# Ledger of designs, part 7: VH-VL binders against Basement membrane proteoglycan (unc-52)

Target 1, 184 residues: Basement membrane proteoglycan (unc-52), of Caenorhabditis elegans (q06561r450to633)
Amino acid sequence: KDRLMFAGDAEGVTISDIEERTIDRNTPFSFFKTGYLTFDGTTDGVAKYWRLPQRFLGDKVTAYGGKMEFEIEFSGSGHHSSEPMVVLKGNQNILVHRVRNQEHVLRSDSPVRITVETYETNYEQLNGAAATREDLLMVLADLDAFLIRATHVAHQTSTSLGDVSWEIAVDRYTPDGLALEVEQ

## First folded at step 4 (VH-VL)

Design a53 (from q08 with heavy chain G98V; framework fv_potravitug)
Fold by ESMFold2-Fast, scan of step 4:
Structure a53 (fold): chain C 184 residues (1-184), chain A 117 residues (1-117), chain B 108 residues (1-108)
Amino acid sequence: as target 1 above (184 residues)
Amino acid sequence: QVQLQQWGAGLLKPSETLSLTCAVYGGSFSGYYWTWFRQPPGKGLEWIGEIYHSGSTNYNPSLRGRVSISVDTSKKQFSLKLRSVNAADTAVYYCARVSYYKPFDYWGQGTLVTVSS
Amino acid sequence: EIVLTQSPGTLSLSPGERATLSCRASQSVSRSYLAWYQQTPGQAPRLLIYGASSRATGIPDRFSGSGSGTDFTLTISRLEPEDFVVYFCQQYGSSPFTFGPGTKVDIK
C-alpha cells in the first residue's frame, strides 16, 4: 500500500470549529500522552476539529482511491456527537464523512484507529446529499481544509489525535506517505 | 448496470447453519457496504448486518452471536452465515448494496429459506 | 432501538389521486436519515427517497418526501397504476437499522 509523505517543517495542527475559527490563548494543547496531540477542554456545545497543516492541503487528486487513517482517543460520557468526523473543503465546496455505527466504534478511554477510504461513497455534502465522484475530485484538486472531529461525546474531558496518514492508490513502489508530526 | 445474484440452500432443519452468497456484477465493488436483510412471510423487513468491501462488519444486536458476514473482494462476492437456525428464521433473504448516505439502492432477487423439522 | 409506525395501514384511492403516507419514530431520527421503499409482491424493495427528502436515481418526480425529527411523510402527487403496492419507511440514523410495518396503497 503506498503513501504520500512530505519532509521538513509543516504548519502546526490547530483546533477550530467547522468554520476554521482558531481557539483563543486560554485553550492550549497539551502533549501529555506520548505519540498524541491532546486537548483538555469543554465542548461548550460547538463541535471542535483538529485542523491539519498545509502539507495535507493543495492538490490531492492522487489520494483518490487510497485511504486516510488516524487514531483517536477520548474520555467522557453522554450522547455521541452527530457532527461529521472528517471535513474536506476545496473549490468552495464541503464534503463530510461520518463514522458508521459510531456508538460501537467510539468508546471512552479506548483508542481506535479510523480508516476512511477516499471514495465518494464515503462522503456527503453538508446538506445531506450523497457526493459524486466529480464532487470529490473537485474538492481534492484544491484542498483548502482537512478537519478531523475532536469532540465525540456530550460530557467530554479530553481528546487525543495520533498517527495521521493519507495514502495514494498507485501500484508502483513509493517509500513515503503523509504523516502528522506528533509531540512527545 | 449493477446486478446482484444470490444463491444458497433454502431448506434447513433446526440447529443447522444457513449459508447464502451474493455476487456483484457490474459497477464498483470498492467503497460500498454490502448488506443482508430478511423478510418473514407477511411481515416487514429486518436488517441482519453489513460488511465493507475491506472486511469491517456491523451486525444487528438481536442476531449478534449467530451471524457472520464475509467478503471475497477478488470474486466480488459476500456471504451470510447464520448459526443455530429455528422456525423463526424462516424468511425471504435479500442481499443489497449500501453507501453511507444512500441506503440499499440495488437488491438481489431474494432466497426463500424455510426451517422445518 | 428506534421503532417506526406507519399510518394508515391501508390507503384506498383511485388512479390520479394524491396519496399521503405517514411514518413516525419512537425517538428522533439522527440527521433525518429516513428512507422510503416501494415493494411489489414477489420482488425486492426499491429505494424511492433517502435523507427524508432526496429522491433516488430514476425515481419519478411524483414521489416526494418530507419531515424531520420523529414525523415523516411520503407523498405521491398523482397515483399511477403501478403505484398500488406496499411502501416501507426505514431509519438508518442509528443501529440497528429498522423498518416500519408498511402501508398498502390499494385500488378503490
Scores: ipSAE 0.232, ipTM 0.669, lowest interface PAE 4.4, mean pLDDT 82

Design a54 (from q08 with heavy chain G98E; framework fv_potravitug)
Fold by ESMFold2-Fast, scan of step 4:
Structure a54 (fold): chain C 184 residues (1-184), chain A 117 residues (1-117), chain B 108 residues (1-108)
Amino acid sequence: as target 1 above (184 residues)
Amino acid sequence: QVQLQQWGAGLLKPSETLSLTCAVYGGSFSGYYWTWFRQPPGKGLEWIGEIYHSGSTNYNPSLRGRVSISVDTSKKQFSLKLRSVNAADTAVYYCARESYYKPFDYWGQGTLVTVSS
Amino acid sequence: EIVLTQSPGTLSLSPGERATLSCRASQSVSRSYLAWYQQTPGQAPRLLIYGASSRATGIPDRFSGSGSGTDFTLTISRLEPEDFVVYFCQQYGSSPFTFGPGTKVDIK
């Protein structure tokens, strides 16, 4: 299980755009909320993402069937972002997860814990096509980026990320999938 | 490859509880939402609710007070209970498989439920 | 809740013709999460299109979907005999999920 607790340290987390073209390595993070990494500042209308550190990257095939969890909180108003909540990049493929009913799930000044199980059914391509198991396993085999959305509403004044965990287990393979291919 | 088979009593009296079960054969049970729908004779489809394989549920607000959906992951089955039925609950009931991005790709055969005195 | 309207209610055509079916939503459908289903009387619905334009597995190329926002279209390029059935649109962009009333494609 990999984890980020944010006890006064960013633990290697940085902020970027979804394409990772502009990586902000000198972001002025605050730790006003215990257990959260906070970025205080108005958005300029550009989507921003928390970039998870190297220990969440590389060969993560054993994460298949496990769950990833994280807490988010924000302050602000306006229309909710249409950007994906989770972005996984690997082997030149990109898979994303979007929150349904996010106006009801994500409310200003109300922390929420988001759980996404590492199954292809919870991911899609950027173009909207549903992910296949092969797509997900390809991305997990050499994960290059793990991004969590940091901008949630049009007029945001702060955003926080807390208690990130990803279950990494060797016994998560399903009997009708990866485990059967290995054992044959 | 994937087949949903449903069963349950189709004849009910007003005030009784409807109980239907859906079993999943083939394919993966994990990672999916398992959903119930109904279709009154000559009318359109109505979504009843869904259950994620881990047990989290979402219900149509119009039915929330009367409906519950449960899951048995070891048997790859999920069940619908609808309390205090009346004649307006007469419909063909369907179970179906759902994911976030590819909704309702496999359906059960349907069960005609008739509520009459 | 988002209300879906389908037009026409009945579309009378001959085999080999093009069918164009419309679905209109009372509010914008998030991410174009709109699906089309085919239903033969007495049987469960069959998924044809999801995400407004992605064809489901095993669905023939003659079926295509388009649209965004509140206005969506299902096109059947050349009607085959088995295509003369009912078609429903469905949004899954927000809860509760809702269906249109259906368009019946009838043989002339």
Scores: ipSAE 0.297, ipTM 0.710, lowest interface PAE 3.5, mean pLDDT 86

Design a55 (from q08 with heavy chain G98A S99T; framework fv_potravitug)
Fold by ESMFold2-Fast, scan of step 4:
Structure a55 (fold): chain C 184 residues (1-184), chain A 117 residues (1-117), chain B 108 residues (1-108)
Amino acid sequence: as target 1 above (184 residues)
Amino acid sequence: QVQLQQWGAGLLKPSETLSLTCAVYGGSFSGYYWTWFRQPPGKGLEWIGEIYHSGSTNYNPSLRGRVSISVDTSKKQFSLKLRSVNAADTAVYYCARATYYKPFDYWGQGTLVTVSS
Amino acid sequence: EIVLTQSPGTLSLSPGERATLSCRASQSVSRSYLAWYQQTPGQAPRLLIYGASSRATGIPDRFSGSGSGTDFTLTISRLEPEDFVVYFCQQYGSSPFTFGPGTKVDIK
């Protein structure tokens, strides 16, 4: 289980653009809200991402069939970002997750817990093509980046990330790829 | 290969509850949205609602809380219950599979439901 | 909810001709999450195109989709006999998911 709780420490999280061409390791973070990492949401219109630390990277094939969860909160107004919510990069491939019905799920000053199960059916390529199981397993086999979107609306004044976790599957898998529940 | 097979009662009287089941053969049940649709004779399709394999549901508000979808992951089945039916609920009902990014790629064979007194 | 309209309601053509079908949305469809389906009478719909322009598995290359925002098009470059059926557009950019009323492609 990999987890970030933000009890007064950024725990290695940094800020970047989606391409990681500019990585800000010195962003002033605030802890105004217990359990959240917060920064000023004002930008030059460039989408910003929370960049997870090394312990979330590398060989993560065992995360297939599990889930990632995180909380986000923001203050602001205007149109919602069209950028992906989660970006996974590995083995020179990029897979992204977008929030369904985002304008209903994400509201100003309303913390939301996002849950994404680690199945290819929840990911697409940047060009919009659906991800295959092979695509996802290749990315997970050597994960180079795990990004969570930090900019959510056009006129944002603050953004926060809380309680990030990525869990392995508790299901057992058969040779045909069938998942079997053990906890019944 | 993936196949969806559905069954349930096709003849109902007003005020009764419609109950349909869809079984998934082949492929994975996990990671998918399992969905119900209906199509009145000679008309277009209407989305009824969906259930994620873990049990999370989302329903069309037009059905005014009459709809319930449930899942049995061990059997790879999901079921539709539509309460208090009337003549407007007469339609062919379909189950289907979806992902986050690809809409309905596999469909059940359909079940004609007639509501008549 | 987003209302979809399709035009024409009926399109009468001969085999070998090109068909162009229109789908218009009452509001902008997020991310161009618009699909096209083919339906033979008495059968379940068949997914042709998703994401406005991506062809589904097993669909012949004579089918293509385009468009964004509120205006979308399905093109069949050269009609085959089995193509003379009904076509529906569907948006899945916002809930509730909605379908157009259909365009019937009839043989002339």
Scores: ipSAE 0.166, ipTM 0.692, lowest interface PAE 5.2, mean pLDDT 85

Design a56 (from q08 with light chain Y92W; framework fv_potravitug)
Fold by ESMFold2-Fast, scan of step 4:
Structure a56 (fold): chain C 184 residues (1-184), chain A 117 residues (1-117), chain B 108 residues (1-108)
Amino acid sequence: as target 1 above (184 residues)
Amino acid sequence: QVQLQQWGAGLLKPSETLSLTCAVYGGSFSGYYWTWFRQPPGKGLEWIGEIYHSGSTNYNPSLRGRVSISVDTSKKQFSLKLRSVNAADTAVYYCARGSYYKPFDYWGQGTLVTVSS
Amino acid sequence: EIVLTQSPGTLSLSPGERATLSCRASQSVSRSYLAWYQQTPGQAPRLLIYGASSRATGIPDRFSGSGSGTDFTLTISRLEPEDFVVYFCQQWGSSPFTFGPGTKVDIK
């Protein structure tokens, strides 16, 4: 289980564009909201992503069948971002997760906890093709980047990330014809 | 390989509760949204609601308060209950498997439900 | 709620011809959540295209999808006899998930 609780420390989180071409290591974050990492500022039309630290990267095959969870909150208005919410990069492949019902799920000044189970059914490739199990396992085998979208609406004034966790499958669940076993 | 089979009552009187069950044979039950649709005679499809394998539900607001969807993961089944039916609920009802990016790739055979006195 | 409109309502063509079907949304729909289905009378719908342009498993390559934003198109490059049925588009990116009213492809 990997986790970030943001008790007054960014814990290695940085901010960048989706391609990681411009990584901002010097922008100060706010910690006034208990349990949250906050970036304050106007971000009209500029897409930004929270970059998770090295401990969330590398060989993460054991995360298959588990879940990732994180809390987000923002202030702002305007059109919702068309960018993916979660971006996983590994073995020269990119898989993304987008939020359905985004206009209902993501509302200004309303914190929400997002849960994404680590199954291929919850990911697609950048070109729009649905991910296969092989695609997901390949990315997880050597994870190079884990990004969470930080910009949600066109006229945003603040954005916060809280309580990030990525868990392995903990229950003995045997889908029809498949048994799941995880080495401890 | 994957097959959905549904069953339940076909003829109901106004005010009764519709109860339909869908069973999943083959494939994985985890990671999917198990969904109900209906289609009145000569009309288009209407989404009723969905349930994720973990039990989280989402319902069409037009049917909220009357609809309930449940799962039984051990049996790989999910069920629809629609309360206080009336003639407007007459339709062919379908269960279907949905995923986040490949929606509704497998469907049940359909159940004609007629509500009449 | 997002309203989907399909045109034409009925498309009369002969086997071997190209069919082009339109789906327009009342507001922008992410490509990832736009699908096309085929329905034979008396049967459940069959998924043809998902993510606006990706063919579902087992779907012949004569079917293709395109579009983004509010305008989406389903193309059948060379109609076969079994293709003279009803087609409808669907969005599942915003609740309630909605379908278009359908385009009927008639023979002759």
Scores: ipSAE 0.441, ipTM 0.794, lowest interface PAE 3.1, mean pLDDT 87

Design a65 (from q08 with heavy chain S99Y; framework fv_potravitug)
Fold by ESMFold2-Fast, scan of step 4:
Structure a65 (fold): chain C 184 residues (1-184), chain A 117 residues (1-117), chain B 108 residues (1-108)
Amino acid sequence: as target 1 above (184 residues)
Amino acid sequence: QVQLQQWGAGLLKPSETLSLTCAVYGGSFSGYYWTWFRQPPGKGLEWIGEIYHSGSTNYNPSLRGRVSISVDTSKKQFSLKLRSVNAADTAVYYCARGYYYKPFDYWGQGTLVTVSS
Amino acid sequence: EIVLTQSPGTLSLSPGERATLSCRASQSVSRSYLAWYQQTPGQAPRLLIYGASSRATGIPDRFSGSGSGTDFTLTISRLEPEDFVVYFCQQYGSSPFTFGPGTKVDIK
């Protein structure tokens, strides 16, 4: 019900590495009428991430039990990236989501919608240790970064991100006056 | 009912700047991508670029550096400027309305632009 | 950019016949965001089909679209006199948006 929607406007979305040390604020990218952002691929061997804008950051504990969804597409060939697909940073902690059977889910020139339910069972520590509910709630309580991987294969020529949403789980217990517009 | 009406100078000399304006009558101006296209005589269409009511633009890379599109939301108008024209820019230019779930449903009447001396 | 190829370049048929027009993309079109336009000489294009298969408002049911990936088709089930004009396909799944060169439907 309460959704934080990315409506295709690129305002505030930037590209960075996973550590956010190198933020590309001047890389030209275009977006489509359908709510997509497009970025040309790179062969420098460093994974790149879409950095979501401030509306997806801050106190997000109400997102626990909901889901995040986004559509990705890429063109390219070669070995698939071993980097995480989603990176959440908060309260000096990092939790990541990795796509299982990635080589079958992510194929060149084939758009795919990724759904990640906001539960600890879908996240792990960067070193591979399982995330606890307390770990996830701690990160969500003061979210500093929300990253989605933009580089998927070794020899990538293009990548696109579209239709990003993050929903809460318990909309029926939220007063209607507090509900967010879908096209915010 | 939505109608797009366009105007601007149709005869240019090489190196001049093309300037065309499109006005939107009826319907909502917000929420759409206001778009420019061109079509050389006897050939296919080429997308030039688009502008959202907020002023955000996307341009065809083949024309980047020469093209700019602007918007005046109070007048419900948007304008195309193409710099440093030459004979290859001779075409009929069209404005059109684009939307997220369908591409271009309303078009201006077209303006023939001839670049010659 | 995605290059669109249309075949045939010219299709000569009689009123009442079925027309089948093809559009091929050099790479896969995201979300089947492919449109078909009709253009009468001296006039602006008219949107017929979007999303590969959805008819635009006011478009007669004799027009239908199909296809996905790289191969798309526009079918006109029973040609009317006003249908003997040029047809363009366009992809809007990837920037820059690109058009095919057109197929001219002529009366024989």
Scores: ipSAE 0.000, ipTM 0.437, lowest interface PAE 19.5, mean pLDDT 80

Design c06 (from p07 with heavy chain F103W; framework fv_ponezumab)
Fold by ESMFold2-Fast, scan of step 4:
Formats: structure tokens, C-alpha cells, sequence
Structure c06 (fold): chain C 184 residues (1-184), chain A 120 residues (1-120), chain B 112 residues (1-112)
């Protein structure tokens, strides 16, 4: 289990575009609410992503069968982004999680907690093709990037990320039935 | 401004090892893999392997697997390629090249090359 | 491994005339994201390779528009509309779709 609670600092989180060509390490962050990392967001232009720090990267095969949770809040209006919500990069593969009907899930000025179980059925290739278990395990075996979308609507005035956690399937306190099962 | 700068030419005897460096500047070091490619005199390009500067993971050409080692130092944005048990057939120009992970799958910036000569 | 086959391997061209190089792959280079990761490189005598084209037809910054790439699936072409003296060198295609990365044999462009 790893966790980001933002109790006084950014804990290594940075911001970038989806390709990670431009990484902003100097964006001023503020903590308007305890437990949230906040910046003013981007209105129009390129989608931005929160980049999780190095400790969420590397060999993460044990995360298969667990879950990722995070809380987001934003202020703004306009059309909702069609960009993926979660982007995982590893072993020359990109797998993404998209929130279906996100206009019903994401509302301005309303915090929402998003849970994504670490199974291939929750991820797809960039072209929309289904991810296989092997695809996901390969990405997790050498995870290079873990991105969470920071820009949600066309006219966004602020964006916040809070309480990020990534649970493994084989945790002493994990309910029965979430154990990792890998066949090779 | 984006640049890869390699160490200077080496002359080695058979059986020795050589370690070539590649220093990156002008971009985010961990967003790009570094690949090593060599070229024997008058020959084409041969891929040797790559390193992921973020996690340090490596993949090597099977032909070179038992003799090549790639490492990186994130504090100096430098990648190293060491080739051991040198033979005359290893005489080549050795290049490092960056590859944007997951998007282009191509080598857009190359080092200037390091000439390694293996002779008795 | 994906085999990349170039033709011709030797290409003598008159200054100002067009030149064309073919590259064929043993497997489709369309990746699961819908992109085709075929690159073209130029190596001038005594210099490092320089990428000219990425994803079949996109020119790198600073590459003259007389260079163009085209193709799909397994058949690709690099064209130079009007050959200049500085174009002398060896041209390589390379695929980045399938691991491991593989290069064509190279095409030597010479002025006749």
C-alpha cells in the first residue's frame, strides 16, 4: 500500500502533458483544504496530468488485483474532457482508464472519489482496444509513469488532487477474494 | 539545446573492457529511454540495448547479453555502456540515442559517437 | 524479429533530380494505438545518424520539405524531390512498433 495525503507538501507530485515532454516542477501549489494539492488549472489548450512520484513506479506487479483510489475536485464550466483519467506507461506500452459518462460523475465544486480496480477490464489501449492481463502485468512490471488527469472542463479555474492510495491484492487486511492470481 | 555528449575515443587490447558515457542535457532525462547502437567500419547500424533512466531497467541484444552492461546516474543525467571481453569484431563507432517512451518509438537525438578500436 | 528490407542499396542520382528509397517490413507496423512507428534516418559521411521522418510521414524540426515519407502497413517510401549535394550519405529505415527495434540495411545515395 502506498499513499499520498498532501499534509503540508506535494510529496513529489509534478504536472505534465500526457507525453511528459514538458514537466512543470515549479508550479506553485497551495493547500486550500487539508489533504488536497491544488493549482489554478488550465483553461483551453493542452490537457494536463498529475504525475505520481518515483515510489509509485518501478516493479508494481503486486498491485495487480488491488485498487487505486484518489479524490478530485475542480471548479469550472464547459464541455468535459475526453482524455483518459488514468494513464499507466511501462515496457513500451500505454494503458489508460476512461471514465464513462463522466458528466454524471464529475461536477464542478463537488469532490469525487474515484476507484479503479487494477484489472485489465478497467484499462484499454489508446486506440480503444481491450487490454489483456499480460498487457497490464507487463506495464506494471516496469512502471515508468502514473498520470492522473488534472484538466476536466474547457473553462477550468482550479483543480485539486487528494488522498491518493494504491493497494496491493495481497494485504493482510484485504478482504477475501482480492488475492493476486498470475499464471505463467 | 537538447544534446547527448559522449566520452572520447578508446583503444583497447582483446580481452579488455571499455566503458562509454553519454551525458544528457536540455530535456527531462527520465522521460526518454537511452539506446545504444554501434556501427562497424563500412557496415550498417546494430542495436545493442537500452536503459530506462527512470527505473534503471535494461534490455540487451541477445548476441551481447553476456558482455554488455548499461547503467545510469540520475544526479548527473549520464548513461554508461560497458562492453567486456573485447574482440577485434567489436571495433566500431558506438552511439547513444534518446527515445521518447511510448510515443514516437524512434531515436530523435543522437550522441556524436565514440570510436572504440580493439587491436593487438 | 521484424526484418526491414531496403531497396535499392546503392542509389546514384543526378543533382536536382528526384530520388526514392523503398523500405518493406516483414510484419505490419501499425501499433495498438493506431500509429505506425516507422522512422527514416540520414547519416552523412563522418556524422551521427539524424532522424528525418517519424511515424511514416512527419518531418523532424529543421528537415527540408523536399524530404517526404509515405506508406502504410508493410510498404514505405522516402522521397527526395530535388537532390542537393548535402544529401550524400546513407539512409536507414527503422521500426519502433515491435520489440526489438530493427533497422534496414541502408541505402547509399551518391551524386553521379
Amino acid sequence: as target 1 above (184 residues)
Amino acid sequence: QVQLVQSGAEVKKPGASVKVSCKASGYTFTSYYIHWVRQAPGQGLEWMGRINPSGGSTKYAPRLQDRVTMTRDTSTSTVYMELSSLRSEDTAVYYCARVLRYWDYGMDVWGQGTTVTVSS
Amino acid sequence: DVVMTQSPLSLPVTLGQPASISCKSSQSLVYSDGNTYLNWFQQRPGQSPRRLIYKVSNRDSGVPDRFSGSGSGTDFTLKISRVEAEDVGVYYCMQGTHWPYTFGQGTRLEIK
Scores: ipSAE 0.042, ipTM 0.622, lowest interface PAE 6.4, mean pLDDT 84

Design c07 (from p07 with heavy chain V99D; framework fv_ponezumab)
Fold by ESMFold2-Fast, scan of step 4:
Structure c07 (fold): chain C 184 residues (1-184), chain A 120 residues (1-120), chain B 112 residues (1-112)
Amino acid sequence: as target 1 above (184 residues)
Amino acid sequence: QVQLVQSGAEVKKPGASVKVSCKASGYTFTSYYIHWVRQAPGQGLEWMGRINPSGGSTKYAPRLQDRVTMTRDTSTSTVYMELSSLRSEDTAVYYCARDLRYFDYGMDVWGQGTTVTVSS
Amino acid sequence: DVVMTQSPLSLPVTLGQPASISCKSSQSLVYSDGNTYLNWFQQRPGQSPRRLIYKVSNRDSGVPDRFSGSGSGTDFTLKISRVEAEDVGVYYCMQGTHWPYTFGQGTRLEIK
């Protein structure tokens, strides 16, 4: 189980756009509430993402069938863009998770815990096409980036991230009973 | 300013190996693939392979996969391409080029090229 | 491997006149994300290739608007609306949709 608790430290989390053109390693995060990493957004109108540190990357095939959880608290108003909530990049592919009716889920000043089970049914291609199990396993086998969306509206607002965890599956099974084997 | 600077010209005998370097500056090294492309005298461009500097993963052109190795050093923002068992047909200018991972798949900035001559 | 075929291979043009280069791929260049990764490069004598166009029709920063790209699926065109002396060189199309990446054989643009 990989976990981030943010007890006064960013634990290697950085900020970038979805393309990772530039990675802001000097972003000062606010810790106004114990257990949360707060990002106050930017004025450039570009969606920003928290980038999880290296320990969440690499060979993560064992995460298939488990779950990812994080707490998120949005503070602001306005229409939320349709940008993905979670972005996974690996082996030349991008798979994303979008939260349906995100404005209802991320109400201002109301923390919510988001759970995403690590199955292909919870991910899609960037263009909205369905992901296959093979697509997800390929991405997880050599994970390059794990991004969680930090900005949600067109104007500058604040969003807090807390208690990030990524759980492995209890058994090395596919849904049809085939064992998963991972080699270095 | 974004720049890729390659090592100098090499002259090798058949059967030898050559290792060419490509030093990146002015951008986030780990956010871009580095591709290697070669061009024989008077001929067109041939893709050799690419490396992802973030994890070190590589993809090589099938024709070259038994002879080519690509590596990187993140502390110096440098990518290396080694080609072994050299033949006269490997005489070419070798270029490195960067490519934004997952969003471009086209090479926007190129090194100046390294001439490799294989002769007996 | 995807075969990229350019025509013409030699393109003599008069200064100020338009020029067009065709590029055809042996299979569709539409990627699983819905994008078409067709690029155009210019190589001036003695210089490294320079990308002009990415994803079929998008100009790179600093590329003059007289250059335009168009096409879909397997059939693509690079157009120069009015050729200038600086445009002399070899033009290559390149696909990034399928591994391995492949280039067209090149089109040499010359002033007549």
Scores: ipSAE 0.471, ipTM 0.789, lowest interface PAE 2.6, mean pLDDT 87

Design c08 (from p07 with heavy chain Y105W; framework fv_ponezumab)
Fold by ESMFold2-Fast, scan of step 4:
Structure c08 (fold): chain C 184 residues (1-184), chain A 120 residues (1-120), chain B 112 residues (1-112)
Amino acid sequence: as target 1 above (184 residues)
Amino acid sequence: QVQLVQSGAEVKKPGASVKVSCKASGYTFTSYYIHWVRQAPGQGLEWMGRINPSGGSTKYAPRLQDRVTMTRDTSTSTVYMELSSLRSEDTAVYYCARVLRYFDWGMDVWGQGTTVTVSS
Amino acid sequence: DVVMTQSPLSLPVTLGQPASISCKSSQSLVYSDGNTYLNWFQQRPGQSPRRLIYKVSNRDSGVPDRFSGSGSGTDFTLKISRVEAEDVGVYYCMQGTHWPYTFGQGTRLEIK
């Protein structure tokens, strides 16, 4: 289990576009809301993403079958973004998670906890093609980027990310046997 | 400024190994793959393989996979390419080049090249 | 492996005249993200290759407007609207869509 609690520190999270061409390591984050990392939601029309730190990257095959969870909140108005909510890049592939009926799930000034089980059925290629189990395992085997969408509406004034966790499934030996569990 | 600086020219005998270095500066080392491309005298460009400096994962051209090894040292922002069992056909200029991952897949910055000559 | 075929292989051009280089791929270069990863490189005598064009038609920073790329799927073209003396060199197309990455044979541009 890796977790980000945001108790007064950004914990290595940075902001970028989906291509990671412009990585903002100097964004002045605010912590007005306890437990949240808040980005001034001012946008230049380009979708922005929270970039998770190195500890969420690398060999993460053991995350298959687990789940990721995070809380988001935003303030603003206008049309909803068509960008994916979660972007995973690894082994020369990009797999994305999209929120269904997102305008009903994501509403201004209403915090939402998003849970994504780490199965291929929750991910797709950028062109909309279904992800296979092999696709997902290859991406997880050498994860280069873990992005969570930070811009949700056309006229956004703020965006917040809170309580990020990524649970892995692990094999454990007990005195009486072997068990498989998702470890926090 | 962004630059890739390679080690100097090498002269090797057939059967030897050569290890060429490529030192990156002016950008975040782990954000770009490093690819190796070679060019025999008077010939075109041949892709050899690439390394992800972050995790160290590699992919090699099938023709070279039995002889080529790519490694990196993140503390010095340096990538290495080692080619073993050298043959006269390996005489070439060897280039390293950086590739922005995913949305580009092309070499935007190249090293100056390292000449490797294989002769008796 | 994807085969990249350039034509012509030798291109003599008069200064100030246009030049055109064709590049054909044995497979579609459209990636699963909808982008086409076709690049064009220039190599001047004694120098490292320099990228001119990425994703078919986008110029790299500092590349003059006289260079343009076009094409789709498997058929691509690099155009130089008015050849200058410094354009002498070898031009390569390269695909990044399919592993392993492959280059065309190169086109040698000479002033006649």
Scores: ipSAE 0.231, ipTM 0.682, lowest interface PAE 4.1, mean pLDDT 86

